VH-VL binders against q6p0a1. Designs and how they scored, part 2

Target 1, 160 residues: q6p0a1
Amino acid sequence: TQPHAGQPMDSTSVGGGLQEPEAPEVMFELLWAGLELDVMGQLHIQDEELASTHPGRRLRLLLQHHVPSDLEGTEQWLQQLQDLRKGPPLSTWDFEHLLLTGLSCVYRLHAASEAEERGRWAQVFALLAQETLWDLCKGFCPQDRPPSLGSWASILDPFP
Short names: E, the ipSAE of ESMFold2; O, the ipSAE of OpenDDE; V2, 0.75 times the mean of E and O plus 0.25 times the DockQ between their complexes.

## First folded at step 1 (VH-VL)

Design s1 (framework fv_masavibart)
Fold by ESMFold2-Fast, scan of step 1:
Structure s1 (fold): chain C 160 residues (1-160), chain A 120 residues (1-120), chain B 110 residues (1-110)
Amino acid sequence: as target 1 above (160 residues)
Amino acid sequence: QVQLVESGGGVVQPGRSLRLSCAASGFTFSRYAMYWVRQAPGKGLEWVAVISYDGSNKYYADSVKGRFTISRDNSKNTLYLQMNSLRTEDTAVYYCARDRYGSGYYFDYWGQGTLVTVSS
Amino acid sequence: QSALTQPASVSGSPGQSITISCTGTSSDVGGYNYVSWYQQHPGKAPKLMIYEVSNRPSGVSNRFSGSKSGNTASLTISGLQSEDEADYYCSSYTSSSTWVFGGGTKLTVL
């Protein structure tokens, strides 16, 4: 197969090359101050310049068409991830999906005014965080085991 | 749905070797950490070994460390336990068990077990 | 390393509630919320009843509940039924990256 993977055409089929170094940089920009919830609860990239980069365009597509915009959709996606996911490790696309869905949950938790709704978003985030750590630990974390799911929910809730 | 089938047990003499297999089906085997747990006749459960989903991390009970080797072949959905330098106290039913996904460190599903008898 | 301490036996009548204790140390039960409980009928493989101290897998009756206080975890079975008669084992992850089990408790439904 082609050794010149420097210009990947299909974002879903090519994992290496020039796009990988840029994607983490864009993710750091987004994590710090690049995202905003719109009126429908969907995350979007505030900075049009960031959105116009190669990795920014890919992340925008992911946010708009693949990251759920409501609680029910997020719970369904988490269930799908747990039940139907490909064997680990997650592809770069799936891992970004997981991270962005988690970020979406944090933004919605912050925007939620009802205690019950806030609790549900915290709960879903805790499960997504567990999924992320599970993948990073390769299904087993020898010494630095993350807190239990209840503890993760507590950490996300400012009033434990 | 989830099935784990152990095989390879039998009667062996002290100091010899035996290899156990566990055939997994009904789930994505390569996603789960796997365990071996044993139970001596009339006694309680004892954890033996664990292997990460990709096989890169392995941990053993002190009683078997240096003698037993856990391994897996994700292409065949099979877990193995290579038992060397067997002792009479290794006599037990050996269960393979799947780790719980999303809330690990628990023995989620268990196989039927295979009996290993070490006798002279 | 060290086995978790469970009573050897416990008994109750149909409809009654019973509790089985599981005592460890700060390096296992007290240090982590990774306590699980298993039911084993004679000649059968164990079945997961409770994980992460108090969570039930799908298909496990809500008559089974788990809790923890300090170094002691507890399994409570309410509305005892004859089919609950079995051996019950607790388990915990340890700070040494190992897993330990309790000695087991024989539940007799009178």
Scores: ipSAE 0.000, ipTM 0.526, lowest interface PAE 12.4, mean pLDDT 78

Design s11 (framework fv_masavibart)
Fold by ESMFold2-Fast, scan of step 1:
Structure s11 (fold): chain C 160 residues (1-160), chain A 121 residues (1-121), chain B 110 residues (1-110)
Amino acid sequence: as target 1 above (160 residues)
Amino acid sequence: QVQLVESGGGVVQPGRSLRLSCAASGFTFSKYAMYWVRQAPGKGLEWVAVIWYDGSNKYYADSVKGRFTISRDNSKNTLYLQMNSLRTEDTAVYYCARGRYSWGSYYFDYWGQGTLVTVSS
Amino acid sequence: QSALTQPASVSGSPGQSITISCTGTSSDVGGYKYVSWYQQHPGKAPKLMIYEVSNRPSGVSNRFSGSKSGNTASLTISGLQSEDEADYYCSSYAGSNTYVFGGGTKLTVL
């Protein structure tokens, strides 16, 4: 089992390439103004021009094939993530998936009209946020592991 | 209308190999995780294996690890189970089943009719 | 033996209610909300009746309901009909992408 990694040493490189400087700007436009829920509750890119960029095509693939469109699927994916992760850090792909699933929760919270449904989306979003925070602390979190769906639901239950 | 049709079952001798196929139709096969579940004659159900939507992750029951290999061909909408080093206790009806999501579902929402594998001398 | 414990048989009369139990451990039924129930008629494939403890798929009668308390999940069938006569299996997620089944319960409608 490996000892703890120390704080990273300085590592600086100049970002280059014609494609690289444009991708973050396109991604911000996609995430800030380009997403909406379809009739099935799945996030999609509204602007076809933005969706035709390389980062837009990648995001479309992730949203359509990997990000669940319903509460049940979101909870199951969170459980799957919790069961399979070896600890922090997550792979880049898993971290992106985690962030997009969280974003989907925010859209579904905004769209939900029933109070109980909104509460469940808020709970799963909070747990996704805990998984994100655990990854970002690089293993130096106060808590050994984020709480599971069952444990968190019990803590948040107003009538035990 | 979701349909799953298994094939490839038959009678084989111990130690031999057999490959099962499951032809899927009525849904976008490449979006779903798929399972194999078996049932020995007169006995209960036993989970065998699962494969994610793109074949990237595979998991097996301890009883078949190292002998069975699950795979899929999304271009042909077909799931496979390669069974090597067969034992008499592998005798069962083998069912193909669908998960709800690309990464599984913790339950099996649609099942095929099954194909019988008999391992005997 | 099966990882999850079910009674071997249960009986009821038309119009009555029956309950089938499924007992596991804190590492399966007690640890997760991922319990499912399957109905199997002789010579046929299993059919999903309940998933995630209490949810019904489209097309499953509202006479079927599920619940869970601690390490025990229950399937309740109300208003029993002759067509309900079948074997019923529970299943649970058991962690690490592993799945377990109960031994099955034969329901007889007398």
Scores: ipSAE 0.077, ipTM 0.671, lowest interface PAE 6.1, mean pLDDT 82

Design s13 (framework fv_masavibart; at its last look DockQ between E and O 0.20; V2 from the best seeds 0.00; counts 0 for: pae E 13.5 > 2)
Fold by ESMFold2, look of step 2:
Structure s13 (fold): chain C 160 residues (1-160), chain A 121 residues (1-121), chain B 110 residues (1-110)
Amino acid sequence: as target 1 above (160 residues)
Amino acid sequence: QVQLVESGGGVVQPGRSLRLSCAASGFTFSKYAMYWVRQAPGKGLEWVAVIWYDGSNKYYADSVKGRFTISRDNSKNTLYLQMNSLRTEDTAVYYCARHGYTSGRYLFDYWGQGTLVTVSS
Amino acid sequence: QSALTQPASVSGSPGQSITISCTGTSSDVGGYKYVSWYQQHPGKAPKLMIYEVSNRPSGVSNRFSGSKSGNTASLTISGLQSEDEADYYCSSYAGSNTYVFGGGTKLTVL
């Protein structure tokens, strides 16, 4: 006996298989194997054997089609997340997307050689981290105050 | 097709009340925040009120606080604006609008054609 | 919160380009804030033309483009046509659950 949830897809254009996150242990194994930026600025799994598995192909598709590859795209998506703060917790797929985008920022920060570009990626990463903490504590945190980032808080306001 | 149809406008004297309705169709109404926006004759657009998708949060422009109440009935796909203690400066076309955030954000992505409220003595 | 400032009017000849500005603050236009633009013909409801600063909804001509620099957003209309004659409003979420519009700009196609 299984309950039927009605229509399987709502807010995405993703195929049904991509909406089903892998177990955390599988995702950890893929990320432990390592990601790298190619010359076009796209993240991919370094180990081609792991990239060819079903979980590896899923992660590759997520990185290619759902994680923004540039700063402007990442900033636009971040604004959407900030506007949804008062809504319900993110779906597991949207939360996975948020975490992968944050990881992308770390790789891009380390790859950047110019201080201004590094600063912009660091700022966006800090804001994504704030959104992650906010989503994890929905129902427990004050509605208009995100969780503290401690000494990182000055990164959140580009106009101090 | 997303459709928003306002009703309930008319001519009233100052101090009286009106209730506006906005019938929604073509989308899952209970997933969207909704707005009222007004436009006085010959003037610009002015945001009036917003209500979240489940009715839990309601916010108002300062000019209408304490006099207007936004509400919704998700079982009837209908948005409401109760306007009490009407003043001549409330004379305007009142639009309902949908908060857009499907693939990004379209703050007011669909609008009704509006309903005219005239407050005169 | 803060009112958004637009020029009261702009004009151009058919085939030319014009730009409408929308100036606010870091709390409504600057930084990562989104700005949207609306076209309104006389007697009609407003129509969304640009969202998220620079994106066009389906069915909006590529002659319309948007951009932002600092606390100023801009709507550019290229290849002006007579049907572009309308009022144009910018809008943003100004924080604290407050939504604002610019004062509107009347575009006249000469």
Scores: ipSAE 0.006, ipTM 0.475, lowest interface PAE 16.9, mean pLDDT 79
Fold by OpenDDE, look of step 2:
Structure s13 (fold): chain C 160 residues (1-160), chain A 121 residues (1-121), chain B 110 residues (1-110)
Amino acid sequence: as target 1 above (160 residues)
Amino acid sequence: QVQLVESGGGVVQPGRSLRLSCAASGFTFSKYAMYWVRQAPGKGLEWVAVIWYDGSNKYYADSVKGRFTISRDNSKNTLYLQMNSLRTEDTAVYYCARHGYTSGRYLFDYWGQGTLVTVSS
Amino acid sequence: QSALTQPASVSGSPGQSITISCTGTSSDVGGYKYVSWYQQHPGKAPKLMIYEVSNRPSGVSNRFSGSKSGNTASLTISGLQSEDEADYYCSSYAGSNTYVFGGGTKLTVL
């Protein structure tokens, strides 16, 4: 009974319509202009004029359709990232998606009124940060291992 | 069909507490933010509180902050408003309303019929 | 938050067109596209008539239309009918997950 190797979810199908990432400077300007977390858990560009630009529209699509709107979805994305840890470096798109997901966690952490919920978002953020470092270290760090965020994780842990 | 049914209204004395409920049906309750809006007799609509779809965040009007608590039980499809330290100015019909959210649109797309709260000495 | 400014009352004859204004600030009506209008008959719950300035929900008559200019949103009712007699409220997103309502306008059909 051959173990059905779970077909790798073809990461190609989700990314097909989004053009190449905008220049980092443009993305930074968009993010700096301000985001707002709504009552449905979605991030929005606060400036509608900016959101109507080509880069703004792209970011809007990413924030609305690709960035998870809840903790469970974020945890699922994190799990996928962890599964990819031993693979090649993330695509530019996946890396951008990782960063935006991390950003969303920060907004949710800040917005969370309940300590437990805030702690959960902090934990997920720390883990996403670790995945970011892991990806950046691929091929560059000794033994392909990122530095431990242990000291930072303790700061982000609301339950010392 | 989307339905919202408020209950728990009544006559209370100033300083007393009351808990309102709103039973939701006809949609996935856990996916929507919910609101309380009130209307004093012969007056306009006033936003009271909002709770996020998962209950993670709550916001209140300044007029009720520190006295009212919005909550929800998604397993029961029920929205609540705990009202403490009631004042005569809290006398109103209290409506629960669903956050209509489609592609970044903000609106109150469905309302209950309301429940009357009367605060009188 | 201060209520949005609406006229206290408007009136019109059957078949006429009337407009209700809703004036806010750059922090509400002027700052966001999330302006909505609600109809309320006596003793009834509010009903959504217009959302996002100019969009009609399904089942709302095409006689109802919405627009915005600067800090003022407007609801226009064309071909006025007796059933349109009601209170009308505008609402706007005011940022930080808060909303503000107008003071309401009583529409009388003469």
Scores: ipSAE 0.347, ipTM 0.767, lowest interface PAE 1.3, mean pLDDT 87
Fold by ESMFold2-Fast, scan of step 1:
Structure s13 (fold): chain C 160 residues (1-160), chain A 121 residues (1-121), chain B 110 residues (1-110)
Amino acid sequence: as target 1 above (160 residues)
Amino acid sequence: QVQLVESGGGVVQPGRSLRLSCAASGFTFSKYAMYWVRQAPGKGLEWVAVIWYDGSNKYYADSVKGRFTISRDNSKNTLYLQMNSLRTEDTAVYYCARHGYTSGRYLFDYWGQGTLVTVSS
Amino acid sequence: QSALTQPASVSGSPGQSITISCTGTSSDVGGYKYVSWYQQHPGKAPKLMIYEVSNRPSGVSNRFSGSKSGNTASLTISGLQSEDEADYYCSSYAGSNTYVFGGGTKLTVL
């Protein structure tokens, strides 16, 4: 059998004349509906068309190679950040890593089914949030340096 | 202790349907993502599909997308593969396999014995 | 056609060491640490031998080791024994919940 099907499509047309900074909705789509936690525990961009944009390619590289996919790696990265951090402000790169690592924690916290695992992800997320707030204050709100992962890991009295 | 047992294979004509089952035991089935992998006679392994631990997400190889449906019933510890519009090139031993994640990410850490599907005219 | 390239065959004598390569791209073997190796005897299901490039599951002999450089992963079997004769497959995560296998390597113990 010989099927005649489909609409003629303009597969050769290129929208390359448009600047990516002139399409800010792409960033919103990536953050709002474009991310998914894969079976390996790594955040990835679901839509290959969005992933192929310049901001999508950059974000994919950061998520794949620089944002930890598991709890142990996330704890190690946070500890390393805290050990090496001199104070606010963080570099733009470190701040971006901090935000993306926190976002990854939120996805992993949602996916966790065991109470102990959920508690550990919540603890790491809280510390990452405090590091973020400390950087954002920049002298206009009274924030002390966030507690280290080691001091939080020794906590014996958690609150519900 | 982990055991996976496939069933439902057989001989079927092109264009028809077949449903495979995989009975799991020896582990908490509802906590693990599961795979289907096939192997044509005398050929290599080919990934077919994956399903999340809770059944919420499913992904397929391009060769079976739109024809095969993976599903699971966690109350029965059973994984399924619904195969529609079967083609002669779908002839293979079909294995179910588990996704391991306890101390690392194990691709296909435990496999069943396989069930043979033969698609012929 | 498999996505990952392996030699079709390799051979060795008892007590020798052999290495099997598995070459992909930066979007699978080169991009992720999730490379695994499987042993398959005729008529049997595959058995996991190596996960995450170089780690052995419980019960797998330390004669089996794995490594990776760039887009190529390698399985090395030392102290080759007759029971090692089998087909060996590599696999890799390829992103977006997709997975690829190598074409397989038949190991013959002479």
Scores: ipSAE 0.007, ipTM 0.552, lowest interface PAE 11.7, mean pLDDT 81
ESMFold2 (binder alone), look of step 2: mean pLDDT 89; pTM 0.922
ESMFold2, look of step 4: ipSAE 0.005; ipTM 0.524
ESMFold2 (binder alone), look of step 4: mean pLDDT 89; pTM 0.913
OpenDDE, look of step 4: ipSAE 0.218; ipTM 0.731

Design s2 (framework fv_masavibart)
Fold by ESMFold2-Fast, scan of step 1:
Structure s2 (fold): chain C 160 residues (1-160), chain A 120 residues (1-120), chain B 110 residues (1-110)
Amino acid sequence: as target 1 above (160 residues)
Amino acid sequence: QVQLVESGGGVVQPGRSLRLSCAASGFTFSRYAMYWVRQAPGKGLEWVAVISYDGSNKYYADSVKGRFTISRDNSKNTLYLQMNSLRTEDTAVYYCAKGYWRSGYAFDIWGQGTLVTVSS
Amino acid sequence: QSALTQPASVSGSPGQSITISCTGTSSDVGGYNYVSWYQQHPGKAPKLMIYEVSNRPSGVSNRFSGSKSGNTASLTISGLQSEDEADYYCSSYTSSSTWVFGGGTKLTVL
C-alpha cells in the first residue's frame, strides 16, 4: 500500500510519533458541521456521523469531560495549565484542549446577552489566545506592542 | 502555596550599593511580570520597578531611574534589584510582588518585605 | 508626594457602608482602566482587593466594590466588619508606562 495524505496508516512509532495525516481534515469537517452550546454551556458536535469517527469520539470526550462549561472553571483550568506547564510545546492532547477551551469562550461570548458577561469571557479568551500563540512560537514569539493598551498587554506583562 | 521571600536588606551608607533578592515558589515564575514596591517608615506605597516575564522589558520610577536595575533569573526563580548610589530617601521596606495572572497591571502576591536603611 | 489623591482617613460603624475616593488625571486614572486597590493591615504586606477598576480576585468578599467616573476611582465597602480596619491604597498605570499610588486612607471601624 501507498498511503496518501488523509489515508489511514498502520505504522510503528519510533518515539515522539507522527500525527495522523487525517486529523486536520477531520477537525475542519467538525468545525464545518458546526459546534453548538447546549443549555449547560458545553460544546457538542452537531454532526452525529463525524462524532462517531475515532477522532470525533476523542474530541467528544474532551468536550464533555475536560472543557469547562462555565467562566470560573475555565479560569481555574487556565491557571492550572500556566502553573504546571514546563514550557512549549504542549502535547497534542493539551494543545487541542487549549484550542477547544478557547473556542468555547468564543461561543460563550457570542451567546452572552450582558456587556459585563461578554467582557469577562473576552478577557479569558485573550489569555487563552496568548497561551496558544506562545505554544505555536515554541517560546520564540516576537515582542508585540498592540496600539491599544487593552487586554493584550496584561496577559504576560503590562508593557504596551 | 504561592510564596515570595525577599532578602538582602540592611543598613548602608549614602552613595553605597545594595542588591536585593526575591525567591519565588509555588507558581511558574517565568510566566509573570515582577515588581518592586517600597514603603518608607510610616509612609505610603511607592512603585519602584517592573520587569516582563522574559526580562526583555523594564520600567522604573523617575526617583530611581539610572540608579536601580531590575533583573531576573528564570532558571533560579529569583528576582533582583541592584541599588546603586543610595540616598537617605531610599530608606524603606522593599516588597517583591507578582503581576496578577488576569491583569499584569495589578500585584496579587507580595513578599513580607526587606528593610533597607540608608544612613550615615 | 503622592500622584493620586485619597482622603487621609475615613470611619464607619459595623454594618455601614463607606466609600474611599482616588483622584488622578487623564494621564492615569482618567486615561486607563488599570486601577487597583490594596488593603494593608499594620505590619503586613498589602493584599489585592480590586483590579482593573471593578474586578475582584478570588477570595475577596463581595462587600468590596470598585468604580470610576472621569478622573476619580472609588472603593466602596459595604457591611463594615472589624477586620476591614486597615490602610487602603489605590494604584494606576500611567501614560509614561509607570505606576503611581495614592497616599493611602486609614479606615477606622468604630
Scores: ipSAE 0.005, ipTM 0.523, lowest interface PAE 12.7, mean pLDDT 79

Design s4 (framework fv_masavibart)
Fold by ESMFold2-Fast, scan of step 1:
Structure s4 (fold): chain C 160 residues (1-160), chain A 121 residues (1-121), chain B 110 residues (1-110)
Amino acid sequence: as target 1 above (160 residues)
Amino acid sequence: QVQLVESGGGVVQPGRSLRLSCAASGFTFSRYAMYWVRQAPGKGLEWVAVISYDGSNKYYADSVKGRFTISRDNSKNTLYLQMNSLRTEDTAVYYCARGSKYSYGLYFDYWGQGTLVTVSS
Amino acid sequence: QSALTQPASVSGSPGQSITISCTGTSSDVGGYNYVSWYQQHPGKAPKLMIYEVSNRPSGVSNRFSGSKSGNTASLTISGLQSEDEADYYCSSYTSSSTWVFGGGTKLTVL
């Protein structure tokens, strides 16, 4: 017995909505213990069985084609995201993308060996975290100054 | 209406270079992954390269790695393929194709008309 | 050679049904639900007919349907019409983060 390709969660093949994660437990397992950086600095799913599940396939799509693997791409997407703040709240797709890009920044931060590179990844992560919090506030977040790079780098980097 | 228009094809000698362009309209180009797919005369389709929406991730077919470079300019809604060290077996119609942002699948939803590249010795 | 195996040709009569197979491995067709099918008329660009194994884009006739069992995906065309005469290609995502196509199947409507 093999299931066919997943249908959209709203039960239509014509309208096309965003598909949702199947189970919180599977998503937690994927994010907590299922990811690693390859030699090129790209996040991928270690467990091929988990990668073949419905949420794993969506996560693979986002990681391979939508989550930037380098600093310049991440900074460019952050700039595009900041422009989106002038409109309605982020879509579920864009919010998921935001969370995964932030996770990628954390992995890259811990993999970086040079202080300057670590500082840049920490800064981008801090700004992405702020965007996440702002979206969660639904526009009611207090006006804050951008965080100091030094402050965030010391918090996010466990390696002295 | 989604439209993709390729240009830059022509006849070149082996070892030379050529740059292809794909002008996109009718959708928010900066939100979509883009592909190059080729087809040799009388032969089947072969994937060449893909580029993420922001240009940060690129993948290439083994047959073109190290010779071809995919790039994009989101401010101009244009996709590029820089082809270096061309070989006679690179002779093909080159298609520009759009990926889907809102899909769980990786597929080619809209295709351009193609541009012919002929590498003659 | 192409990575995915398709029959070189298939034929049918108007009003009949035909099925085109696409066979890969557990690292492509069998491993993922990212199989798509394309129709190509002579001298024209390919057109997406089926994506994610069985989904149809808007504007594609419901006479076209897709399925998969193990390492083999299938495209079925019911109620054959003369305009269905074309080349058909399957495609799949692979575990190496590449895309592969089948060799193509020439459909002749007799």
Scores: ipSAE 0.000, ipTM 0.477, lowest interface PAE 16.8, mean pLDDT 77

Design s6 (framework fv_masavibart)
Fold by ESMFold2-Fast, scan of step 1:
Structure s6 (fold): chain C 160 residues (1-160), chain A 120 residues (1-120), chain B 110 residues (1-110)
Amino acid sequence: as target 1 above (160 residues)
Amino acid sequence: QVQLVESGGGVVQPGRSLRLSCAASGFTFSSYGMYWVRQAPGKGLEWVAVISYDGRNKYYADSVKGRFTISRDNSKNTLYLQMNSLRTEDTAVYYCARDYSGYGWYFDLWGQGTLVTVSS
Amino acid sequence: QSALTQPASVSGSPGQSITISCTGTSSDVGRYNYVSWYQQHPGKAPKLMIYDVSNRPSGVSNRFSGSKSGNTASLTISGLQSEDEADYYCSSYTSKSTYVFGGGTKLTVL
């Protein structure tokens, strides 16, 4: 398991989320129609103008340097993430990373034509979803009673 | 039989400390988050503190933050509330409660409560 | 202290239906489906009656039902009986607090 206490807080803060006032508007635009899988299997921002904004540059950094582009890299990162589960709750950076890796898996599932490859992406996505549910519990979900998909839907279905 | 039994309540002077205990039986205590909820005489319910199943996460009401400490010993199936710097407004029946949701949202099991009276 | 608003009292006759409201904001009751209701008889611990807006625990009469519309959750008791006379508290998850209670409503069965 990795010691989070040894990590510099400045690095965690940089990776932990967007803090700028205009960030939500640009991020929504980027996520709504700005992403595409490239030929290497990595998500990239289609609109260069949006990519040049501060939120766009930060998202590009996460996608290109921290979100794995292939199945083996994703499985390796998931293993490391599962080790972190035995320690402190996920940082904001790690949680963002988890969500973006899950999004990448959905794109790869959509693009996959081979049944075996599709099955492996589905398996990895299911495990990433489980890690997301455990982190959302903030340590209140017992390990012998992990959150069901029904419980997950309740947490992630807010009414205005 | 599934139950929670509080103890440690009593009469104490302002500024003093008191430790409450809640003994759990009939279920796997280590699998549940636990709460302390209080009720002042003739008043409504007020949550005080919550602790996750493994003790890693703790949250407190603003009125007790910095004075009260919630803890648990899963090997003894016991929940604790250490109350320091007690004030007259802390006078209440203190209940321990089990978080059945797993997310800290509702309590399906309550103890019968222990009375804490802070007076000079 | 209550973050959720309930009427101080409500009354009804045996066999009648009554409704207790619980009003929050768009950041708690209006945003999440995590509303619970508790019944408390004098000198007793609270008992869970409804969770997740409308779900009943095992052993709770189907005369008790919960609902939500906008920022207001409601507890409805049909076929009112003398033993229903008690204090009723709502509670909700919030974005800033894990759990908050309403001020409580005293139900009197006439």
Scores: ipSAE 0.005, ipTM 0.502, lowest interface PAE 11.9, mean pLDDT 77

